# VH-VL binders against o27280, part 259

Target 1, 266 residues: o27280
Amino acid sequence: MDSMNVPEVLEIKRIVEESESVKTFIFSWDFRREVRPGQFVMVWDFRDEKPMSVSLIDPVRSEIGISIRRVGEFTDRVHGLSEGDLLGIRGPYGRGFELMGRDILLVGGGIGMAPLAALADEATARGMRVDALVAARTADELLFLDRLEAAGVNISTCTDDGSCGFKGFAHERLLTLEENHDMAAVCGPEPMMFQVMRILDERDVPAQLSLERYMKCAVGICGQCCLDDTGFRVCAEGPVFWSQELSRVREFGRYRRDPAGRRVPW

## First folded at step 10 (VH-VL)

Design Y78 (framework fv_marstacimab)
Fold by ESMFold2-Fast, scan of step 10:
Structure Y78 (fold): chain C 266 residues (1-266), chain A 118 residues (1-118), chain B 112 residues (1-112)
Amino acid sequence: as target 1 above (266 residues)
Amino acid sequence: EVQLLESGGGLVQPGGSLRLSCAASGFTFRDYAMSWVRQAPGKGLEWVSKISGRGGSTYYADSVKGRFTISRDNSKNTLYLQMNSLRAEDTAVYYCARKSHYGSFDYWGQGTMVTVSS
Amino acid sequence: QSVLTQPPSVSGAPGQRVTISCTGSSSNIGEGYDVHWYQQLPGTAPKLLIYGNTNRPSGVPDRFSGSKSGTSASLAITGLQAEDEADYYCQSYDSSLSGSKVFGGGTKLTVL
């Protein structure tokens, strides 16, 4: 529809500071325009437009939330905004997560925890048991622990430096966790996702992984969203893929492409 | 100590049915995925089926899909394999095996013999 | 038919070193999936010998070691003893198959 491709100018109702570098911006939303965990929207600050994953979906309050990490000029400007300021939002776009079974494992690295936080809310509302492995470089970069705890999620943490929870990487921590999940959802840096997928495949846990790289084209007009062995466009056929789909993609976890299309190792 | 004990094997005619059981003890049963692995006389190991710890997900080898059903009762610490439409090539010792968190089969039962013969 | 290839037999004298190979493909060992090894003594159930390519369960002597490179893995037994006479199986995961746990065909080790 027209409404999905024309930005709606929305007022920032509330801002939640998730960490020193991450904020969640909350807006009123008309749920006649459906949105699912794993989908993204285009955020317009009246100068530039960038794709952002939806991190909160609350039909009871008629609100959505969008979590943004400060990494450059656009995100610096958006972080400078206050409650009452305006942003343009269009979408949602992309494939959302699918839920099955009774028990789900969430594995999130850094800002990748944002779409998984929305998924955790849906899974708990459906009566599923939710375990979350939350990974970051340091304790100060762990995200959404308060939201996940309030939702009744069982939380495990790991940090590269050992400042909170297990000292090590997400995949190393995963090897020490109980195998009691009917499915998993994974979002974070691609090398982390590749290692986690390998372990979940061996456990025969069906996993969905969210590929957020090259999310420059919300309507599928940009070839940078394309995976080389399958021709998938992340914004059209993703960003969420089942692990069985990603096992056919030679580049996943091994290399990426820069804006010029050149291979760059992870 | 971890123990797995299979039962329910025997002689059955082609097209018949058998239900295998595996009684587990010495660990928190619901926290481990469980598998059935079989071995035909004089042959190697073949993975048959897996069930997740809480029972929500099941997987089958293509050779048994549609004929075998894996299930578990976590309140009784028991794993089951319902085998229907049995064929001569299903003749094997069937092992109950616990899947470790590393992906290996860290404990095995002693096996129960299933013979499909006219 | 096995997707992981092992020699059907290997032999050695007491005190010698033997190596048992496990050759896979890009969809299993080559994809990075771990290799596990099992020992099956005559008339008994298999027992876990090596897990996660290189790790030994409690009670397994350090004479047994595992390694993995490219699309292949190997089990090395040093200081061979009569009690090591058994069938040995490698096991991994294959992403191209349904359910996807795969065993090698097995190797019969004879101590001369």
Scores: ipSAE 0.028, ipTM 0.565, lowest interface PAE 8.2, mean pLDDT 85

Design Y79 (framework fv_marstacimab)
Fold by ESMFold2-Fast, scan of step 10:
Structure Y79 (fold): chain C 266 residues (1-266), chain A 118 residues (1-118), chain B 112 residues (1-112)
Amino acid sequence: as target 1 above (266 residues)
Amino acid sequence: EVQLLESGGGLVQPGGSLRLSCAASGFTFRDYAMSWVRQAPGKGLEWVSYISGRGGSTYYADSVKGRFTISRDNSKNTLYLQMNSLRAEDTAVYYCARKSHYGSFDYWGQGTMVTVSS
Amino acid sequence: QSVLTQPPSVSGAPGQRVTISCTGSSSNIGEGYDVHWYQQLPGTAPKLLIYGNTNRPSGVPDRFSGSKSGTSASLAITGLQAEDEADYYCQSYDSSLSGSKVFGGGTKLTVL
């Protein structure tokens, strides 16, 4: 719709430094434009526009938060901004997470914890039991641990280098966890999500997975957001998909596409 | 000392109903998903139904959807299978099985025989 | 219509090696899902023999081993003993709409 497709210029109300590479930018938000965990917005710095997941949804304070990792020129410029500076925000876009059952497992890798932190807030507010497996390459890349702990979430950690928690990958840690869940939500690097999905499928835990890489198309107007063999448009039908939907996509977890549309292995 | 003990099987006429029970002991029941697996006389194993540890998710084989209902009472460590509109093709030994965190069925009950015949 | 295909029977003499195959498709074993194996002695419930393609539960002799490649898995039994006479079933997960948990049709092992 028109109101969602026109950028609104908003003042940065507060900036939270989540780690040396991740900041959360907080804005006042009119909740007549509903926002749900798992949705994203387009962030415009008046030069370039990039999709970012919503990591905080606070209707009591009338605020949203957007967590941004420093990975390139656009994000470097945004990280240089201060409270009181302006950014353009367009959206929200995409299909959000759905909650089901009494207990939920969150599995997040790196910045993938951002949309899952918003989901954890909603799940705990609904009285669900929340277990979170927070994975990163190193301890300093583990995100939102204090926020999750304050919300009453049961936290397990793993790092590739063993600097915090289990030494290994998320799927290796998941195999050592002894609880079954009514549902799961997963967000992180695609190879990690594929391995986690496989384990959750064998456990018959319905899982929702968020495909960050396809959020470049802010509206469903171009075919560039299509998944390989199913024709799903991520910006219109995602970025959140049920594991059963992704299990039918030959591309997921096995290869990606370059700008020319050619298959490239992970 | 993990034990699973099924009961409730018997002879029933086509169109009838039976409720199977599985009493679990030796583990924290609520932490494990449970399944029913059946085996017709002289035939192979067929998965029938699944229930998550807390009972929020259930799945059924297409052959039993709409007729069978899986449930559990975690306060009593008991799994149930309510079978309605029974057909001759439902004749089988029904096993209660615990689903491991690796996706296998690591413990099985002794089975209970359900015969659907006139 | 079995989603996982096993030979209906296999036989060997005491001390010999036998292999039981389990052939799947792209929606199950080929998708990367693990294969588990069960032993069923006559008149008894199935018992877990191999889980996660290659792992043995406590109490299972090392004569039993599992492997997986592509869309197929195999159970190998070395040093056959009379007590190994049983039905053997493979089991995996199928991601297609036709099923979640799938068993092979079973293989009857006869020790001659």
Scores: ipSAE 0.020, ipTM 0.564, lowest interface PAE 8.3, mean pLDDT 85

Design Y8 (framework fv_marstacimab)
Fold by ESMFold2-Fast, scan of step 10:
Structure Y8 (fold): chain C 266 residues (1-266), chain A 118 residues (1-118), chain B 112 residues (1-112)
Amino acid sequence: as target 1 above (266 residues)
Amino acid sequence: EVQLLESGGGLVQPGGSLRLSCAASGFTFRDYAMSWVRQAPGKGLEWVSAISGRGGSTYYADSVKGRFTISRDNSKNTLYLQMNSLRAEDTAVYYCARKSQYGSFDYWGQGTMVTVSS
Amino acid sequence: QSVLTQPPSVSGAPGQRVTISCTGSSSNIGEGYDVHWYQQLPGTAPKLLIYGNTNRPSGVPDRFSGSKSGTSASLAITGLQAEDEADYYCQSYDSSLSGSKVFGGGTKLTVL
């Protein structure tokens, strides 16, 4: 309905293979359209459109990057593209991360490291001390370690199987790390984020959490946040929320909803 | 040795203001989140407010939101609580407390008495 | 009323065992938040006795132990001594409303 939401057709300038299942697609970008870490874009392959977090924001090179995990038909098609091919991009959308204080903890699980990698770049550019806890099932699924190291980030890792760093889950590793951060940013599987939020709440570390399912609310796709045709919503626009906003959401970390709106355990 | 010493308590009329201080020593003050916890005469403990180590974030109990402001000066190793629009139910001993691992309070000051009455 | 419920008083004789309960709900202990315990001797500030459900700070005798199950926690004191006579408070975090640290109403322990 608003012409400003029309997709712009952009050429894939470069593709970075982050892992067997994750690629970062890099585009030239006119930074007259501001992009902030934590925001997302709608990626259109001329058949389907899906929300994807921005993982690279580089105004010096005039580039943005979008990291995409291969999980279904749309992402399989996009992964089949080459440098020089075209994608439609519209946005950015959503509320980005806010930075405060001098020290930040990043806690990322799997592809959740994508928006946090962009945030790490901004935080280090502001002179903040950045500690990152990078979590995955196995060592080969840890993402952005070289990029974080190059940015001067203090990195801790954990894997479920113990193949790299601490053997265990992100929240278990977090209990062994220092407690004195001015803020935290968390992105990953919802059960992980719930456990991490609980620990940060107890430590009085304000956290921002990025929830993929709430990206639909920001662009008006998710009917669960809309109660009537006048646009009334019960959920704030995402995907980034403060922990105090999420602590009263009964669904967060406990169950999800199927297409019929019924509760399904994680 | 870790020490916390509160001051600034006293008698104040309803609607008045009071500023509490907590002088910290024996540890690296900027590395710890700090809280205020109060206890009304003959009653239990109630958490009031918290502040992160560098002062970038603050938290408040619903009963004091909009009326109390927590702050700190890390160069002076001092925690503050500015209390405005005081009510009779704010009458309590106010404790300064250091946040430790797991979100517990490992060290407490001796408390300072705030009495709100006409 | 308090979000965490404690009995107002418990009593025991020297050498006996007492248990102080702390009953919460799904928005606090049931959510997985840790429980801490404080001892307050008459006329003094509270002192940390147990943190993180089961851990004792240096200097706290092993006669004091903590446990947690479901929506509740317990403080057990064995081999009661006269100096254990005090008020005991549990503390956790509650995610409802604005999210906050919450204390139980306190339990007066009398050593008979």
Scores: ipSAE 0.109, ipTM 0.623, lowest interface PAE 6.0, mean pLDDT 85

Design Y80 (framework fv_marstacimab)
Fold by ESMFold2-Fast, scan of step 10:
Structure Y80 (fold): chain C 266 residues (1-266), chain A 118 residues (1-118), chain B 112 residues (1-112)
Amino acid sequence: as target 1 above (266 residues)
Amino acid sequence: EVQLLESGGGLVQPGGSLRLSCAASGFTFRDYAMSWVRQAPGKGLEWVSSISGRGGSTYYADSVKGRFTISRDNSKNTLYLQMNSLRAEDTAVYYCARKSHYGSFDYWGQGTMVTVSS
Amino acid sequence: QSVLTQPPSVSGAPGQRVTISCTGSSSNIGEGYDVHWYQQLPGTAPKLLIYGNTNRPSGVPDRFSGSKSGTSASLAITGLQAEDEADYYCQSYDSSLSGSKVFGGGTKLTVL
């Protein structure tokens, strides 16, 4: 088996509480195996495994971080773990973000800020100007604001309920922001990403969008990762796609697939 | 006051080349994507090419892809269109246009005429 | 044909209402992309008249209005005046075309 296809059992070195529902689990990592923002790993609790985006990449400390939202049985178990406990990690997998130009826009919804936080760190380390639009349903779901501020990122916020920042959706907030970016990176719920993509397309800002759909395996051979129109496998060809690639996919922003491959609405 | 002023048009033989320029003033040039839109005599508007605010990304209509190159010099507040392998069908007034926050072309230059004769 | 379809001409008398349609498809207006409208007076460059389906730039009178429904958009002009005689273009974005901004074929408005 290839090295990336076998889970490595790693000790949880540190846990950061990002919110009541989100924790970042930090592991020592050997950077002989490169990790890029936008890539994901499979997290194995010795019963089930799930794909999780890498949210921290720190070669200086030899650490990676994986941010996990508590949303079901697997994530509830993982949230119950402590520093010193063990998890299986395999990967990284997938195509990461590409940085281009000098000025970049990040648009993140909820846990979708996790891979974008790693991208923000790399972009600011390269001397790029970074604007981040951080969107969530409520104020307590806004993630990584302190980390982004510490990195020198220019932050705008919005919440559906108006509990922090602009009251409204990400795409509504985006319409009030200046057009000054060489590229954008977008991650969050697909309906949000679709609306944001429309605006960025109209503005001639090339966008990369990260699709963090449920996956049965990380090697790209399972049907759960496929997109209807193109046959793209998110594990193999994603999770990061350019907006022009996604604009032709009928599923994007409209419906998803269940485990049987049937179309279900968002 | 936002102003866009095109230059560089003229008469050229089929297969020839022209370089159009657009001088921008009255706004922070680097903060806006810029486009070229053309109009053949007596015909409608056709989008030709766009460039992002910092110049990192370019887009082309299929009819000009591989022949035209859009570029910008933000230090000079100038947009360019290098037009190679010109065809009779490229005969048009070429407008420089600024792209707004809503994706519209909110300011237009007066246009420059390109005539490809044969 | 153009990707967005407009009638080639419309006409009206001073004081009347005219409507100019812009018919698209599922890959543009039907995808949710905004529609913008431009007025081109004879011998002049186009000028932005309506942006984002319904919004007027400063200086555009409220007798000009835009609307959008399904795969189509409309520009309405009430209280028609002689100076409204011009060509009108709708514009949107088409997701089935790489990086493509698309214009309607244009509508010549004649004020009788």
Scores: ipSAE 0.013, ipTM 0.533, lowest interface PAE 8.6, mean pLDDT 84

Design Y81 (framework fv_marstacimab)
Fold by ESMFold2-Fast, scan of step 10:
Structure Y81 (fold): chain C 266 residues (1-266), chain A 118 residues (1-118), chain B 112 residues (1-112)
Amino acid sequence: as target 1 above (266 residues)
Amino acid sequence: EVQLLESGGGLVQPGGSLRLSCAASGFTFRDYAMSWVRQAPGKGLEWVSWISGRGGSTYYADSVKGRFTISRDNSKNTLYLQMNSLRAEDTAVYYCARKSHYGSFDYWGQGTMVTVSS
Amino acid sequence: QSVLTQPPSVSGAPGQRVTISCTGSSSNIGEGYDVHWYQQLPGTAPKLLIYGNTNRPSGVPDRFSGSKSGTSASLAITGLQAEDEADYYCQSYDSSLSGSKVFGGGTKLTVL
C-alpha cells in the first residue's frame, strides 16, 4: 500500500511512436502489484510528476505501457527520453473500469483511446463483442487502430476534417451507429464526453467515463481534485465514473476548475 | 415492414397481476431497445419501462418500480411486461414501442387496454 | 405534473401557422438532450413526427418543423389542414431521473 506512494525508478524498456504527438513508454512490471484498465500512475521525470493512464497491461510479457501526448513542458521532456533512460513510476491509483454484459462500445477521442485500448484487450479476452468509435481531429491523430484491429475489435473512425471515416464529431458519428450495447466506456476531451454521454443516456446504455481533470495528488491525499456539485475527488473516487454520477455534476462539459478551484469555461 | 402487436390486456382487480406480450416482426429484434409506454383514458403519454436489446439492462418509472418487470425473449421476438400489485391508477392503454438509435420511439404497437377496477 | 410543460390546447384556422411549445429545465432540454415530437390522431397510436429536434421521418410533410433553444423546444405547423387536428407530445430525457424518458403533458390542436 505504502509502496504504491513511493516512486519506483524504472528503465524505459521500449518506446512505441503512436503518432507525431503520442508515444507509449513500456516498462517491465511485477504483476503482484495489480493494475486494471482505467487506472493511472504518477510519472516522475525527477523534476515534475504528472498522472498518466495505463494503456497496455501485458502479464504474459510482464509489461505495462503508458501513453503520453506532447502538450507542455513536462511531456516535451519525457518525449525527449530514449530506451534505457529512467522514469519514476508510482501507483496504480484510481478506480478501474468494470465490465458487464456481452457487448461493449468504446468511444475515444485522441489520447483518451489510451485507457480504452487496455480495456479493449481485457474485454476481447473475456469473449465480449467490442465496438470502438475512435475520434480525432485528423487521420494522423487516430490512435491504436492496429492494436484494436489485431484484438478483433470492430472499428468505426471519425475525424473533424473527414480525412478518415465519418466527417464530423464523435457524437454525430454515434447517432449513425445501428447497434445497441450492454455498456459503454468513454474517454476523451470533456466536451466530447458530455455529448456522447447525453446520447448514451437517451439510449439507456450504462456508461463509464474517464475524467482526468486537474489531478494534483494521488488517492485523495490533498483533496484538491474535486467535482463541483457532488464533492467527488477525481484521484480518489475516479477517474472512472458512471454516467448517472456525472449527469448530476453541473460543471461536467461546461466549465473546469483551475488549480485554485476557480471556475474556468472550456 | 416493422410491426408490433400487443396482447394480454384485460380487466383485473386491485392487487391482481397481468402479463402483457408484444410480438415483433420486420427487424432484427435483439438489436433494438424496447419500451412500454402507457396512456390513461383521456390523459397523456407516460413512459413505464425500458429494456436493452440483449436484455442485460432494465429501467423503470418510479410509479411502477418494484411492481412491474420488463423482459424479452429474443429467440421468439417477444417483449413482456409482468405487472404485479396493480392499482386503479395503472388503468391505461399500454403501448409497445421500439426505441430508435436516435433516442426516439420510432414504431408503436396498436396498444392493449388494462383496466384495474373492482 | 409533467416534467416537460406544454400548453393543453392550441387552435388555428386552415392555412394558418401554429406553434406548440415544450418547456423543460436544466436537467433535460437545458442539458442538451434531444427533443422528439409525436402526433396522435383520435383513437390511434402515437406516430413519430419529428426526431432529434429538427429531423422529419419519411412521409412527414415539411409543413412540420422543430426547433430548440435553451430549456425549451417548439413544434411549428404551417398551412394548417383539418387532418392535423390531433394531440401532440414532446419527449426528451431527464438526467436527474434514473433511466427516465419524459413526455410533455400533450397539446390538443383544434383546426377551426
Scores: ipSAE 0.013, ipTM 0.527, lowest interface PAE 8.8, mean pLDDT 84

Design Y82 (framework fv_marstacimab)
Fold by OpenDDE, second read of step 11:
Structure Y82 (fold): chain C 266 residues (1-266), chain A 118 residues (1-118), chain B 112 residues (1-112)
Amino acid sequence: as target 1 above (266 residues)
Amino acid sequence: EVQLLESGGGLVQPGGSLRLSCAASGFTFRSYAMSWVRQAPGKGLEWVSAISGRGGSTYYADSVKGRFTISRDNSKNTLYLQMNSLRAEDTAVYYCARKSHYGSFDYWGQGTMVTVSS
Amino acid sequence: QSVLTQPPSVSGAPGQRVTISCTGSSSNIGEGYDVHWYQQLPGTAPKLLIYGNTNRPSGVPDRFSGSKSGTSASLAITGLQAEDEADYYCQSYDSSLSGSKVFGGGTKLTVL
């Protein structure tokens, strides 16, 4: 366990530019260490460390991919790196997605599509039918469309400004879809996930949702990612939760806690 | 036109078993979750059980959990409810209902009467 | 004992406006789950009257309207007609009951 918590220094094998603000960093991976869609790794740039979802799992090429959105100082530094540069990676951590049934629905918003893309690959490889609702603010922010299409995923797009696909929010588009899937996986802005979850509950579709919280240790010790009332640690019991679990989390969709422990509204 | 037709109701003794069927037509059956809703004589509506469109997920009211089993055959466009260990309080008209994409029950069958009595 | 509380009965004269309330809690209506309404005429199966809080299915007159606020919902019937005499049920989803669909106790509407 101690060895798992020591970052392994890995060379960036390739960099894929997904959008203006998102890059996927590819690393060689020893698959003796199992990794599942929905799990995250801690990325260390030798100055700071941040949790990032795994967006690519390729056992054939012995590679994993980590998609990172440029949103702050840490990610700015990482986005400045080139192929051949080094990063520290420790993990994977957390509970990943569980695949059930034959037909699954993926609902993703923005960078939330990262873990869902990995899940889509696994699901399609298993012969499952995968429908994906990909949402973003604008067309330019839609992620992984070509990759999903190549995998055989049926894609529906949604943009706030109507620049691509349905004009509106993901939950609004979802209401117009007529399929009733065996399971759904959801990841994106928490307000989106909250709305989507309710619709899926009403439709009798079991749903798993991936939460984002401030995570420091990634091993369930520091408690910074602890959810109110339940005591769920996003890094340990999550980040993937069933809708029934989240129904017990009063803060879900309403607020989060900042690094100082203060409530921050969504 | 959407149609739901229940069958299988009847008189049964306490502890007995009964299997209800609901034949569906006029829509893509697999695309919709289905539910059973019952109504005791002179009483209100009570949700009993639900099943997802593909049948991968089932749900039960606490009052019937462990005794009732909901299933479906999408190749036959038929919904089923296997009722075991029946009790007097299970006496009711049982309705087959389609779950709309909004979570409502947008279509109902005529219902089939189940009477549990010694 | 219903999760959603309705008045057992309401009455009105033809042409009047009547309102049927549906009171829930933070685990159903208050959680943001939609409220649906059903009309059950005597001796018949229930019929969907309002879905998604405010929407009317095809064939339902516009004199029927639904609303939702906080932990409660309401069905309003304007221009009351004799044919409106029936039982009315609200329905929602409750996250605290293992994902149960929940109905109100029903309201008997009498047209005087």
Scores: ipSAE 0.587, ipTM 0.845, lowest interface PAE 1.1, mean pLDDT 94
Fold by ESMFold2-Fast, scan of step 10:
Structure Y82 (fold): chain C 266 residues (1-266), chain A 118 residues (1-118), chain B 112 residues (1-112)
Amino acid sequence: as target 1 above (266 residues)
Amino acid sequence: EVQLLESGGGLVQPGGSLRLSCAASGFTFRSYAMSWVRQAPGKGLEWVSAISGRGGSTYYADSVKGRFTISRDNSKNTLYLQMNSLRAEDTAVYYCARKSHYGSFDYWGQGTMVTVSS
Amino acid sequence: QSVLTQPPSVSGAPGQRVTISCTGSSSNIGEGYDVHWYQQLPGTAPKLLIYGNTNRPSGVPDRFSGSKSGTSASLAITGLQAEDEADYYCQSYDSSLSGSKVFGGGTKLTVL
């Protein structure tokens, strides 16, 4: 057990309501433990623990933020907490995003914007030009628009129902975007990420994609940390992968596995 | 009007080097990925190399990897291909091509002939 | 052979329809990557004819059309004219090759 695996009990300093279903929990953080965009932490409510992406990294205020969507029993309990309440945090874990070039495209779907918001802050601090394509089912589910604008990010929006911006899916909106980028970072539902990846491959834009469903492997919760036909070990290599790595995985974007290991289409 | 003009081709001995240039005009050069595509006499098209719009990423066909280097100077609207350790099978017309934002090669230069022969 | 397979030649008479096939695999066309088509007249550079499987650039007549199904794509030319005599190439992307753009071997169209 090294110091990275010791849970620390932290006070919830501030809670930001991102939407009706998403909250960001902000904690004081000692940055002698480095945190990079794309990494996650284990959040412990003293009953159960779950992996959550780090969505805010602020060394100036000595704070980190963790954005959580209300989707089940654990997240329902955490959403019931108030400023001043305690949570256990351990980590960070996983491979973070790598930055290269002068211009980056961020493509985020729903809660997938959380790790990309942290990346936007770092890319902007490095002097990169940042364009973000923010996608959701409806306008009220678009996340981090004010924060991205405050960071100097150029924003395009896309909603399935047309309630804000382009009517359609992220990959359909991406096809109308004319600007070229040195790299891209993508996080969201796996079928969306697959469609975006194939377009970026054709355009010669190298992309990193974050596979949140494999974050449990990085802390040894799952019994197998490999993708179907490549043998990638997510606990050693994920949750962030380059598109060249992911394009060789027959499972990515096509099917998932049930508890028995059987293939289930998306 | 988009224009691409290649230069730098010629006759070179096996093991020699050449640097090809492609002068671009009529569009925002830095906003487009660029490629080199070659065609041996009487043969089909073969993609050789690609570079992202800002130059942060480069790609090469296995047949040229380690011998050719693609680069660009966005201040001069010029694409380059440095060709080292040239072989007889590198003999071809080399085309400069602009990659559209949809993945196709939407504009091509007229090509420059590279002949590798002793 | 190329990663994308085309017939080496096709022929037709003026006014007829010809079809040029482009056969790939699960790592390219079958993966969902788009197919683009180029026309190369004798002694000239290639020109984009069809992009994104079905779309025509400005100035390309609607006699030219593209389609895609499974691991294959096709270029159809209706109302064949003498000026259509050229080499035709399909092009896609192959995910099993790092950063690789792939061309078909080319098809020579002869107008009889």
Scores: ipSAE 0.398, ipTM 0.738, lowest interface PAE 3.6, mean pLDDT 87

